# Ledger of designs, part 36: VH-VL binders against o82653r152to333

Target 1, 182 residues: o82653r152to333
Amino acid sequence: KSLNVGIIGPPNAGKSSLTNFMVGTKVAAASRKTNTTTHEVLGVLTKGDTQVCFFDTPGLMLKKSGYGYKDIKARVQNAWTSVDLFDVLIVMFDVHRHLMSPDSRVVRLIKYMGEEENPKQKRVLCMNKVDLVEKKKDLLKVAEEFQDLPAYERYFMISGLKGSGVKDLSQYLMDQAVKKPW
Short names: E, the ipSAE of ESMFold2; O, the ipSAE of OpenDDE; V2, 0.75 times the mean of E and O plus 0.25 times the DockQ between their complexes.

## First folded at step 22 (VH-VL; framework fv_pasotuxizumab)

Design t5 (at its last look DockQ between E and O 0.04; V2 from the best seeds 0.00; counts 0 for: pae O 6.6 > 2, placed apart)
Fold by ESMFold2, look of step 22:
Structure t5 (fold): chain C 182 residues (1-182), chain A 122 residues (1-122), chain B 107 residues (1-107)
Amino acid sequence: as target 1 above (182 residues)
Amino acid sequence: QVQLVESGGGLVKPGESLRLSCAASGFTFSSYEMYWVRQAPGKGLEWVAIIYSSGRTIYYSDIIKGRFTISRDNAKNSLYLQMNSLKAEDTAVYYCARDTEWFTFDYYFDYWGQGTLVTVSS
Amino acid sequence: DIQMTQSPSSLSASVGDRVTITCKASQGIDNDVAWYQQKPGQAPKSLIYHASSLYSDVPSRFSGSASGTDFTLTISSVQSEDFATYYCLQHNSYPWTFGGGTKLEIK
């Protein structure tokens, strides 16, 4: 059994630290081409005969400088058509940064991916870096901000650095891999 | 050719309400986030509000203090601004504006209407 | 909210002068800055996005740069059509905020 998991979000969201925590051992960098895009493998979680492959979406990462070329705009548009190929999509953001100074591009990403259900892809919203948030009621406010997004099957409050909530996410992904097709 | 045409401005007294409209043509309106920006006479630009393409996600400037409501009707290619409890400080030219395509993650107002004047005076 | 402190509020220049207009953000905003030009009686027009990228059909005498939280718009050699008011906008975080504007006047 295998599951392809895309992780999308800003570069400082903690994607690598989360996958390293779940995997336990770093995987050599590799590129996998699917259709017209290149997907970077962040790690592979294996348990028994089941594998969960985590992919970064570097062509879909939020750039600090934006997109400066008309041909890069077309490449970004083409890369977005490939995001639907993952079995599960993790939409990840830094909840501590969001409470301090929300990024409009990250908010747009969360809302767009969560507004309408996708029957061929499961999506989850991952609020990372909860270890940096002092007032737990603030996490509830952020969850309420995004509560009317029916495409997200689950919400996870995690710390990729400290490991809080990460076992629940890992177990969810393993369950999805075993249950496929669904 | 992209066109944005604001309407509904006029002279009103403090405390009254007014609804602005922005008629869009020349593009797929339902694919774009839309904005209101205002400019008091002789003053600078102030961002007022954004509404996302679905109409579900909305953010407002703090300066309107919850008195304005942005909305859209994608079937009519129209953007609206309901302005309640108007104050003299709300006197401005109100522009509607269109964002770039959402998937580029770039934000800038690539098309602007010509504006509609709202005057709040006792 | 993020404050965008734009300076100067006005300046005078002759055709051919080099002009620099600055905006300072109250916190880190990456390169999420756009610049607009507004001529009297007209709607604003886009000049620069991503702090330094020129919008289509903008003359190459316009340029933008960023250093930390300091953002600049430069006109390398002012032309008669450049006399206008210029605004920066941050779009990093809601609410979005404009700078106060810089009126470029003919000497």
Scores: ipSAE 0.157, ipTM 0.660, lowest interface PAE 5.2, mean pLDDT 81
Fold by OpenDDE, look of step 22:
Structure t5 (fold): chain C 182 residues (1-182), chain A 122 residues (1-122), chain B 107 residues (1-107)
Amino acid sequence: as target 1 above (182 residues)
Amino acid sequence: QVQLVESGGGLVKPGESLRLSCAASGFTFSSYEMYWVRQAPGKGLEWVAIIYSSGRTIYYSDIIKGRFTISRDNAKNSLYLQMNSLKAEDTAVYYCARDTEWFTFDYYFDYWGQGTLVTVSS
Amino acid sequence: DIQMTQSPSSLSASVGDRVTITCKASQGIDNDVAWYQQKPGQAPKSLIYHASSLYSDVPSRFSGSASGTDFTLTISSVQSEDFATYYCLQHNSYPWTFGGGTKLEIK
């Protein structure tokens, strides 16, 4: 079984930390080019007969709402075609930073990716760096802020650095894997 | 590194035509929507037209609709504005600009050219 | 068409002053508002996008906010290089429309 996982988020989201924690085998830097973005293979998680391949999306950008009319669905369809390459998309952000100094771009990304479900892709929201948050109630507050976004199948609170919650995320990803060539 | 350079401006008479060009460099031109904005002397900014990256989607201001045509050649990294039936009120500095179709979390920039002056006078 | 009513048309300030410029949209436009700065003889420079987000090279003394159809550009402490004309832009729907501009002059 195999699964392709894309991770999107701001630079400070801790994507590399999570990948480093989860990945059992690091692969040589490889790029996958799309029409708009180049994706880098971050690593591979292998458990038994299941392989999860992680991709970074450094070139994935959010589109501005400069259309003739505001249609989120159309924007998702047209602007984020590159993310369709992945079976699962992890939208990741620094939950501590969000609490301290929210970034409108991050919020926009989260809402944008959570607005409309993709029938070919599962999306999960990953609140990272929970280890930096002193009050657990604050985490719940953030979760409530984004709880009504229909495109997210699951919400994860994790620390990529410390490993908190990563096991659950890992298991989830393994469960999403399907029979296909590695 | 990103550069937009307008050209083609000049003095013309009412009713005449003029074609403006905008040469783009320093970025993937074909990935961005491009638009024109003009500014009459001593006046404010006025949006003129926009063309999407593929060139298939175009919108015009009502003032210039039917007289001006926006187009692009992605192979040449060039944006154009064909201006027909020019009027005195079309006198302005014309700016080409890159619309921020995409933005990242680490940096965000929008870019304008320095403009080219079009003077319509009898 | 969506009108952006910008106010004031001009204002005078001294270095160090707090300055506020407002644009009111004729209808709901979400946060699809940008702010530009233009100095004489120069092309406009982008300051703010999405009503409240600063471009990377813009000083932190600039800020944008939104409340309903009211959009505000604020300079917390005006500097000598800030004397210019400022414009808001709505790009929520076509045609895009600019505010009338605000000329910030030295007192």
Scores: ipSAE 0.025, ipTM 0.597, lowest interface PAE 6.6, mean pLDDT 86
ESMFold2 (binder alone), look of step 22: mean pLDDT 89; pTM 0.912

Design t6 (at its last read DockQ between E and O 0.57; V2 from the best seeds 0.00; counts 0 for: pae E 2.5 > 2)
Fold by OpenDDE, last read:
Structure t6 (fold): chain C 182 residues (1-182), chain A 122 residues (1-122), chain B 107 residues (1-107)
Amino acid sequence: as target 1 above (182 residues)
Amino acid sequence: QVQLVESGGGLVKPGESLRLSCAASGFTFSSYEMYWVRQAPGKGLEWVAIIYTRGRTIYYSDIIKGRFTISRDNAKNSLYLQMNSLKAEDTAVYYCARDTEWFTFDYYFDYWGQGTLVTVSS
Amino acid sequence: DIQMTQSPSSLSASVGDRVTITCKASQGIDNDVAWYQQKPGQAPKSLIYYASSLYSDVPSRFSGSASGTDFTLTISSVQSEDFATYYCLQHNSYPWTFGGGTKLEIK
């Protein structure tokens, strides 16, 4: 069984920490060029006969300064095309940063990815860096803030660094894997 | 064409309440984040609050936090600002605005209404 | 909160002059800066988004640039219709914050 997982989020979301924690074998950063975009392989998780491949999707958070409207639009459209190819999309953000000073781009991303479901792709929202949040009630506030987004099948509160909640996420991903040609 | 029309402004006394409305037309209102900006007479622009499409994600400026409430009715294509415990410092023209579509760029313009004047005075 | 320190507060120029307005962010905000023009009795008009991208209806004499936390609006050759008040906006993090404004006046 195999699963392709895209992780989307800002640079400080902790994508690498999560994948490092999940992946028993660190895979050297490899770039895979799709038809429209280049994705970085973050890691591969193998358990038994199941393999989960993690990919970074930096294109959606790239700086768009210096480009005209048409160019920006084209770049964004290309980025979305590549994102739609993943079996599961993890939208990840720093929940501690969100509580302190919410990043508009992150909020917009969460909302945009959560508004409409893609029938070919499962999406999950991952609140990372919970270890930095002192009050659990604050985490609940953030969860409440985004609870009405229909496109997210599951919500995860994790610490990629400390490993809190990662087991549940890992199990979820394994359960989503399907038989594919290796 | 996109149009935003603010209403509800007027003269009120300190401590009183006022509710502003913004009527939107010419676009799918429910698909856009909306925000308020105010400008005191002869002063600069001040961001007030923003509300996302479904109405659960809201952020306020520190100055008005706890006194003002932003809300929306997508069925009525309307944005609201409930202002309680008004102060003289709240005297301003209040603008409603539509945020840009940052991920689709189908419409990359933000649109502003012409504003409604709120005067808080004894 | 992120502060946007805008300078100068006022500027006098003649038609044809090159004018530069600056906003300095109190912390890193990438390029999440917009510039607005406002004339008396009117709502603000959007000029620039993403620090350096012009809206389609904005004359090419307007330009925006960014260097670190410094953001600049430049009018290469001021025209009579450009005399107005200009504002920068950071929309990187909530709460959004405007600069204090720059009034461009006729010399």
Scores: ipSAE 0.888, ipTM 0.953, lowest interface PAE 0.4, mean pLDDT 91
Fold by ESMFold2, fold request of step 24:
Structure t6 (fold): chain C 182 residues (1-182), chain A 122 residues (1-122), chain B 107 residues (1-107)
Amino acid sequence: as target 1 above (182 residues)
Amino acid sequence: QVQLVESGGGLVKPGESLRLSCAASGFTFSSYEMYWVRQAPGKGLEWVAIIYTRGRTIYYSDIIKGRFTISRDNAKNSLYLQMNSLKAEDTAVYYCARDTEWFTFDYYFDYWGQGTLVTVSS
Amino acid sequence: DIQMTQSPSSLSASVGDRVTITCKASQGIDNDVAWYQQKPGQAPKSLIYYASSLYSDVPSRFSGSASGTDFTLTISSVQSEDFATYYCLQHNSYPWTFGGGTKLEIK
């Protein structure tokens, strides 16, 4: 039983800290070629005969300088075709940063990934770095801000550094791996 | 041909309310984030607000301090700005603007309307 | 909020001169800067996006550059139609902010 999980978000979202906290086994730094692109394995969670493999997604912040507008459009589309390859996509962002000064590019990412369901891929929205947020009511306001995005089947409030909420995310992913195909 | 036409400006007294409209044509309105930008007479440009394609994700400048509400009606291809508790410093030309295509992760206003003037005075 | 300090506030130039307009961001904003031109009595028009990329049909005499938090709009050889006010905009973080503007006056 296996599940391939893509983690997408800005460089400082805490993707590595989250995967390190979840996995019992860190794989060696490796590239895995899937179809036409290479994906970096962030970690593997194993329980019995079931594995959840975590991959980084490389296409978030493409350089656009030096290209005409039409060429930029093609490059963005090409870089992002690979995200459909994952069974589950975790869209992760720094909720503390969002409360202080929302990053425009991250907001567009959350909206883009959450607007249209993909029948072959489940998506979840992960509000990371909750340990930095003083007032818990502020977390609920951010969740409300993004709640009407139909592609996200579940929302998680976590700290990848401190481990808060990570057990629920890990259990969800193991459940999805056991239930495949869905 | 992309067109944005603002309307609803006029002369109002301090404390009153006004609703601006922006009628869009020549593109699929529901696919684009939309903005309001204003310019006081003889002054520079000030960003007012953005509304995302579904009308649920909205950000405002600090200048309006909760007095303005941006909204959209995708069935009518229309953008709105409800302005309450108007002050003399809200006197400006108000422009609606369209963002780039939503699948890109960068922003810039690629089309602007011609603006509608709001004057707040006794 | 991110402050965009634009300088100079006004500039006089002759046709053929090279002019440079700068914006300084109060913190790191990557290349999330756009430049706009506004001629008297008109709505603004887009010139530059992503700090250095020309918008469609913008003359090649316009260019943009970035170094750290310093952003520059350059007109390599000013033409008579370039008399206008120029604005930078940061769109890295909400709320978005414009620079104060630079009025380019033709001698």
Scores: ipSAE 0.538, ipTM 0.786, lowest interface PAE 1.9, mean pLDDT 83
ESMFold2, look of step 22: ipSAE 0.446; ipTM 0.754
ESMFold2 (binder alone), look of step 22: mean pLDDT 89; pTM 0.910
OpenDDE, look of step 22: ipSAE 0.020; ipTM 0.614
ESMFold2, fold request of step 24: ipSAE 0.518, 0.265; ipTM 0.773, 0.693
ESMFold2 (binder alone), fold request of step 24: mean pLDDT 89, 89, 89; pTM 0.906, 0.899, 0.904
OpenDDE, fold request of step 24: ipSAE 0.670, 0.432, 0.872; ipTM 0.876, 0.818, 0.946
ESMFold2, last read: ipSAE 0.350, 0.236, 0.487; ipTM 0.717, 0.682, 0.763
ESMFold2 (binder alone), last read: mean pLDDT 89, 89, 89; pTM 0.906, 0.914, 0.912
OpenDDE, last read: ipSAE 0.859, 0.027; ipTM 0.936, 0.578

## First folded at step 23 (VH-VL; framework fv_pasotuxizumab)

Design k1 (at its last look DockQ between E and O 0.03; V2 from the best seeds 0.00; counts 0 for: pae O 5.2 > 2, placed apart)
Fold by ESMFold2, look of step 23:
Structure k1 (fold): chain C 182 residues (1-182), chain A 122 residues (1-122), chain B 107 residues (1-107)
Amino acid sequence: as target 1 above (182 residues)
Amino acid sequence: QVQLVESGGGLVKPGESLRLSCAASGFTFSSYEMYWVRQAPGKGLEWVAIIYSSGRTIYYSDIIKGRFTISRDNAKNSLYLQMNSLKAEDTAVYYCAREPEWFTMDYYFDYWGQGTLVTVSS
Amino acid sequence: DIQMTQSPSSLSASVGDRVTITCKASQGIDNDVAWYQQKPGQAPKSLIYYASSLYSDVPSRFSGSASGTDFTLTISSVQSEDFATYYCLQHNSYPWTFGGGTKLEIK
């Protein structure tokens, strides 16, 4: 049983901190890992005969090419199609940064990933760095801002650095791996 | 041919309200993020607001301080700016603008209207 | 909010001169800067996006560059049609913000 999970978001969203709390390397689990040359493997979470493989998705929010307008369009389309290969996609953003100064690219990413359902892929929206938000009711405002995005099955409020909410996310992912064996 | 035509500008007194419209044609309006940008006579450009293609996601400049509301009607191919509690400082030419298709991730205005003048004077 | 400090506010040039206009961002914004040209009584026209990419049909005498938070529009050899007002725009974070503008006048 295995699940390929993409984590997409800007560089400072806290992807590495989240994976530090969720993953460990097990010899048996590593032997079952599905390799992909498109994306770097961040780690593997193992429970029994079930593994969840986490992949970083670099390049989607990267510098646009100097090929010109047409070439930029083609590169963006290719990046989107590669993201659709994961069983579950975690769309992650820094909610503290969003409340202070929303990043235009991040808002665009959240919207486009959340507007159109993908029958082959589960998507979740992950509000990271909740430990930095002083007024916790502001988290509800952000959730309401994005509430009408039908592609997101679940919303998670977590601290990848402190570990808050991470167990709920990891349990969700393990449940998906059990429900959707290869 | 892509066209954006603003309307609804005019002379109004401080404290009154005005609604601007932008009629779009020549493209699939419901697929594009839309903007308002303004320019006071003899002054620079000021970004006012964005509304995303579905109408759900909206951001405003701080310069309007909650007095303006951007909206869209995708069935009518129309963008709106409701302007309440108008002040002399809101006197400007108001442009609607479009950006390229969402998947390019490019942020510039590829088409602009010709603008509609709003004058707020006692 | 990100502030874009544009300089100079105006300058005079002769046809054939090299002209440089600068915008400075109040914080890091990557290359998320666009440049616009505006002539009196007209809507702005796109010149440059993503700091250095030329918009369609823009003459190659226009170029853009970035160094840290400093962004530069250069006209290598000013032509008579280039006398206009130029604006930078940051689009890294909402709300988006324009620079104050630079009026390029004939000497």
Scores: ipSAE 0.342, ipTM 0.714, lowest interface PAE 3.6, mean pLDDT 81
Fold by OpenDDE, look of step 23:
Structure k1 (fold): chain C 182 residues (1-182), chain A 122 residues (1-122), chain B 107 residues (1-107)
Amino acid sequence: as target 1 above (182 residues)
Amino acid sequence: QVQLVESGGGLVKPGESLRLSCAASGFTFSSYEMYWVRQAPGKGLEWVAIIYSSGRTIYYSDIIKGRFTISRDNAKNSLYLQMNSLKAEDTAVYYCAREPEWFTMDYYFDYWGQGTLVTVSS
Amino acid sequence: DIQMTQSPSSLSASVGDRVTITCKASQGIDNDVAWYQQKPGQAPKSLIYYASSLYSDVPSRFSGSASGTDFTLTISSVQSEDFATYYCLQHNSYPWTFGGGTKLEIK
């Protein structure tokens, strides 16, 4: 079984930390070329007969040109074609930073990716760096802020660095894997 | 560092032609939509044209449609504006600009060149 | 074509003043509005994208808001370097259209 996982998030989201924790071994800088874009391989998780490949999405762009308000669906299809290449998409952000100094771009990304479901892709929201948040009630506030986004199948509160919640995420991903060539 | 440098501006007579160039550096030029904006002396900004990364999709303002042609050479990291049948009202500083990446999650800026002056006068 | 009616065309303010510039779209354009600042002899500088998001180097005294077809740029406390001309842009549909501009002058 195999699964391709794309991770979207700002540089400080902790994508590499998470993948390093899950994989247990740092993957050398490698790129895989898809049909339209090149994605950096963050890591490969292998457990038994199942392989989960993690990809960064540095080339993902949403541009204002040609994407009018008239058809959001068309916008998603045209602007985020690379996103559709992944079986699971993880939208990741630093919850500590969000609480301290929220970035409107991050918020917009989270909402954008959560507004429209893709039947070919499962999306999950990962609130990372929970270890930096002192008050649990603050995490609940963040969860509340994004709780009504329909496209997210699940929400994860994790610490990629400390490993908190990562086991659940890993198990979820393993469960999403399907029989296909590696 | 992202840099856009316009060139090709100058003084021309009505009816003549001029070709502007925009040299791009510091980013993957072929991945970005590029557009022209002009500004007549003492006037406001006016959108001129846009060309998508592949060069296949182009849109023009109605004012210049049929007279100007936007093009690009991705191998040369260059944007062009061929201006034919120039009119006095085409007198302006012409700016090239890059389409912003608003969802890159990096510290991003919208980049404009410093412009090149086109003067159409008899 | 979508028209962006920008107002006022000019205004005078003192350092420390709160100023508001408005652009009204002729039709619904969601939040596809950007704001630019331009000083004499310079290229426009991007301030705001998607109606309310600031570029990284823009001071926090600048803010953008949207209500229906009304878009507003606000400077909470004008500084000496803020005296310039401001433009709104709609990029919801082609052709893209700018507002007429607002010149902010020192009182």
Scores: ipSAE 0.026, ipTM 0.630, lowest interface PAE 5.2, mean pLDDT 86
ESMFold2 (binder alone), look of step 23: mean pLDDT 89; pTM 0.905

Design k2 (at its last look DockQ between E and O 0.32; V2 from the best seeds 0.00; counts 0 for: pae E 3.8 > 2)
Fold by OpenDDE, look of step 23:
Structure k2 (fold): chain C 182 residues (1-182), chain A 122 residues (1-122), chain B 107 residues (1-107)
Amino acid sequence: as target 1 above (182 residues)
Amino acid sequence: QVQLVESGGGLVKPGESLRLSCAASGFTFSSYEMYWVRQAPGKGLEWVAIIYSRGRTIYYSDIIKGRFTISRDNAKNSLYLQMNSLKAEDTAVYYCAREPEWFTMDYYFDYWGQGTLVTVSS
Amino acid sequence: DIQMTQSPSSLSASVGDRVTITCKASQGIDNDVAWYQQKPGQAPKSLIYYASSLYSDVPSRFSGSASGTDFTLTISSVQSEDFATYYCLQHNSYPWTFGGGTKLEIK
């Protein structure tokens, strides 16, 4: 069985930390070229007869600098065309940052990806860095904020760094794998 | 054509409540985030609040201190601002505005209403 | 909260002059800055989005630039209709915050 997983989120979302925790060893920088774009492989998780491949999805978030409007537009458009290629899409964000000073772009991303369903793709929302949040009630507030987004099949509260909740996410992904060539 | 029309402004006393409305037309209201901005007489623009398309995600300026509530009725193409415990410093023209579609990166538009005046005076 | 320090608060210019208005953010906000123009008795009008992109129908004499946390609105040649008050806005993080405004007056 195999599964292709795309991870979307800002640089501070902790994507690498999560994949490192799940895979145990970071896969060497490898790129996978699709029909429209090239994706960076974050890691490969193998358990028994099941393989889960994790891919980064650069381009959906605006960068700090270095790109003009036209380049950003092209980058964003290209990124959107590739999002539908993944079996599962993980939308990740720093829940601690969100509680302190929400990034408008992150909020927009979460909402946009959660508003419309893709029948060929499962989407999950991953609230990362829960280890930095002192009060559980604050996490519940964030969960409540995004609970009505129809495109998200599940919500996960995790710490990619500490490993909290990662087992459940990993198991979920394994359960989504289908019989296909590796 | 996109149109936003504010209403509900008027003269009130400190401590009283007032509800503002913004009627939207010319676009799919339920697909857009909406926000309020106010401007005291002779002063600068001040961001008040934003509400996302489904109405669950809301953010406020610290200036409201829990006294104001932003809401929307997508079936009526309407945005609201419930203002409680009004103070003299809340005196301002209140504007409703539509947030642009950030993901399209094409012809970025931000539309504003003409505003409604709220005067809080004893 | 992110502060936007706008300068100058007022500016006098003649038609044909080049004018520059600046906003400095208290922290990194990428290019999440918009500029607005407001004339007396009117609602604000959008000029610039994402620091340097012009809204539709905005004259090319208007331009925006960014360097670090410094954001600049420039009018290359001021026209009679440009005398107004200008505001910057950061929409990087909530709460959104405006600059204090710059009134452009006729010299």
Scores: ipSAE 0.629, ipTM 0.861, lowest interface PAE 0.8, mean pLDDT 89
Fold by ESMFold2, look of step 23:
Structure k2 (fold): chain C 182 residues (1-182), chain A 122 residues (1-122), chain B 107 residues (1-107)
Amino acid sequence: as target 1 above (182 residues)
Amino acid sequence: QVQLVESGGGLVKPGESLRLSCAASGFTFSSYEMYWVRQAPGKGLEWVAIIYSRGRTIYYSDIIKGRFTISRDNAKNSLYLQMNSLKAEDTAVYYCAREPEWFTMDYYFDYWGQGTLVTVSS
Amino acid sequence: DIQMTQSPSSLSASVGDRVTITCKASQGIDNDVAWYQQKPGQAPKSLIYYASSLYSDVPSRFSGSASGTDFTLTISSVQSEDFATYYCLQHNSYPWTFGGGTKLEIK
């Protein structure tokens, strides 16, 4: 059983910390170019006959400055179309930052990826850094803010640094695995 | 040739309703977030509303106090602003505006319509 | 809501002068500021996005900068076509808000 998992989100969302916590062993970075995108493996989780490979989403959410209409924009356009290649897409954001001062780019990413169901790709919304949030009711308010997004089949409240909720995410990914070579 | 053409402005009395339209051409309308921005005569710009490219996500400014509704019909390449319970302070030129494609994450209005004047007077 | 306080409200300059226009945000907004130019009877035109990035076909005499919550539009050498009203816009958080505008007039 094998599964390719993309992780998308702003650069400070904690993508590497989460994958390091789940995997326990690191994989050497592998860069592949198909058109204008690079596939970087963040880690591989193997349990029995099941393998989950985590990929960073290259060329997306790289800078606060945006991209503009240039050659850089063409590479960004191709990177967005490559997002559909993953079996599961984890949309990740820093929920503590969101509660203090939400970022319009992050909100747009969450809403856009969650607005329409994708029959060939599972998507989950991952509210990371819950360990920094003092009041649990604030986490429920954020979940309610994003509740009408049908493409997300599941929501996770996690700490990639401290491991809260990570076992549930790992189990979910293992359950989604499909037969592939590893 | 990207074009945005507003229509539906005119003179109305307080409490009446008016629907503005923005006809879009020269681009794939369904790929773009659309906006309404207004400007009272001799005054500054006021952001009114955004609607996302698929029509599902909407935000409004507080200045309209729940009286306006933004909508879009992607099959007709049209953006709308339904304005209810109009007040004298709603008197303004209303512009429709476009951003670059959503995936660029660029937040500026790259094209504007010419505007349509709404006058609310007893 | 985030307030954008734009100053000055008006400014007189001669061709060749250096002009600066400032917007101050009521809270941290990163570099999420755009600048627009508007001439009488016309729709606004984009100048600057993300505080300092120049929109295409905008003359290089225009520039933008940020320091904390202070954002500045600079025209290094004003030309006759630059006499217009200028607006900042914050796009960090909804609802988005414009500054009050700065009218640049010929001296």
Scores: ipSAE 0.330, ipTM 0.706, lowest interface PAE 3.8, mean pLDDT 82
ESMFold2 (binder alone), look of step 23: mean pLDDT 89; pTM 0.901

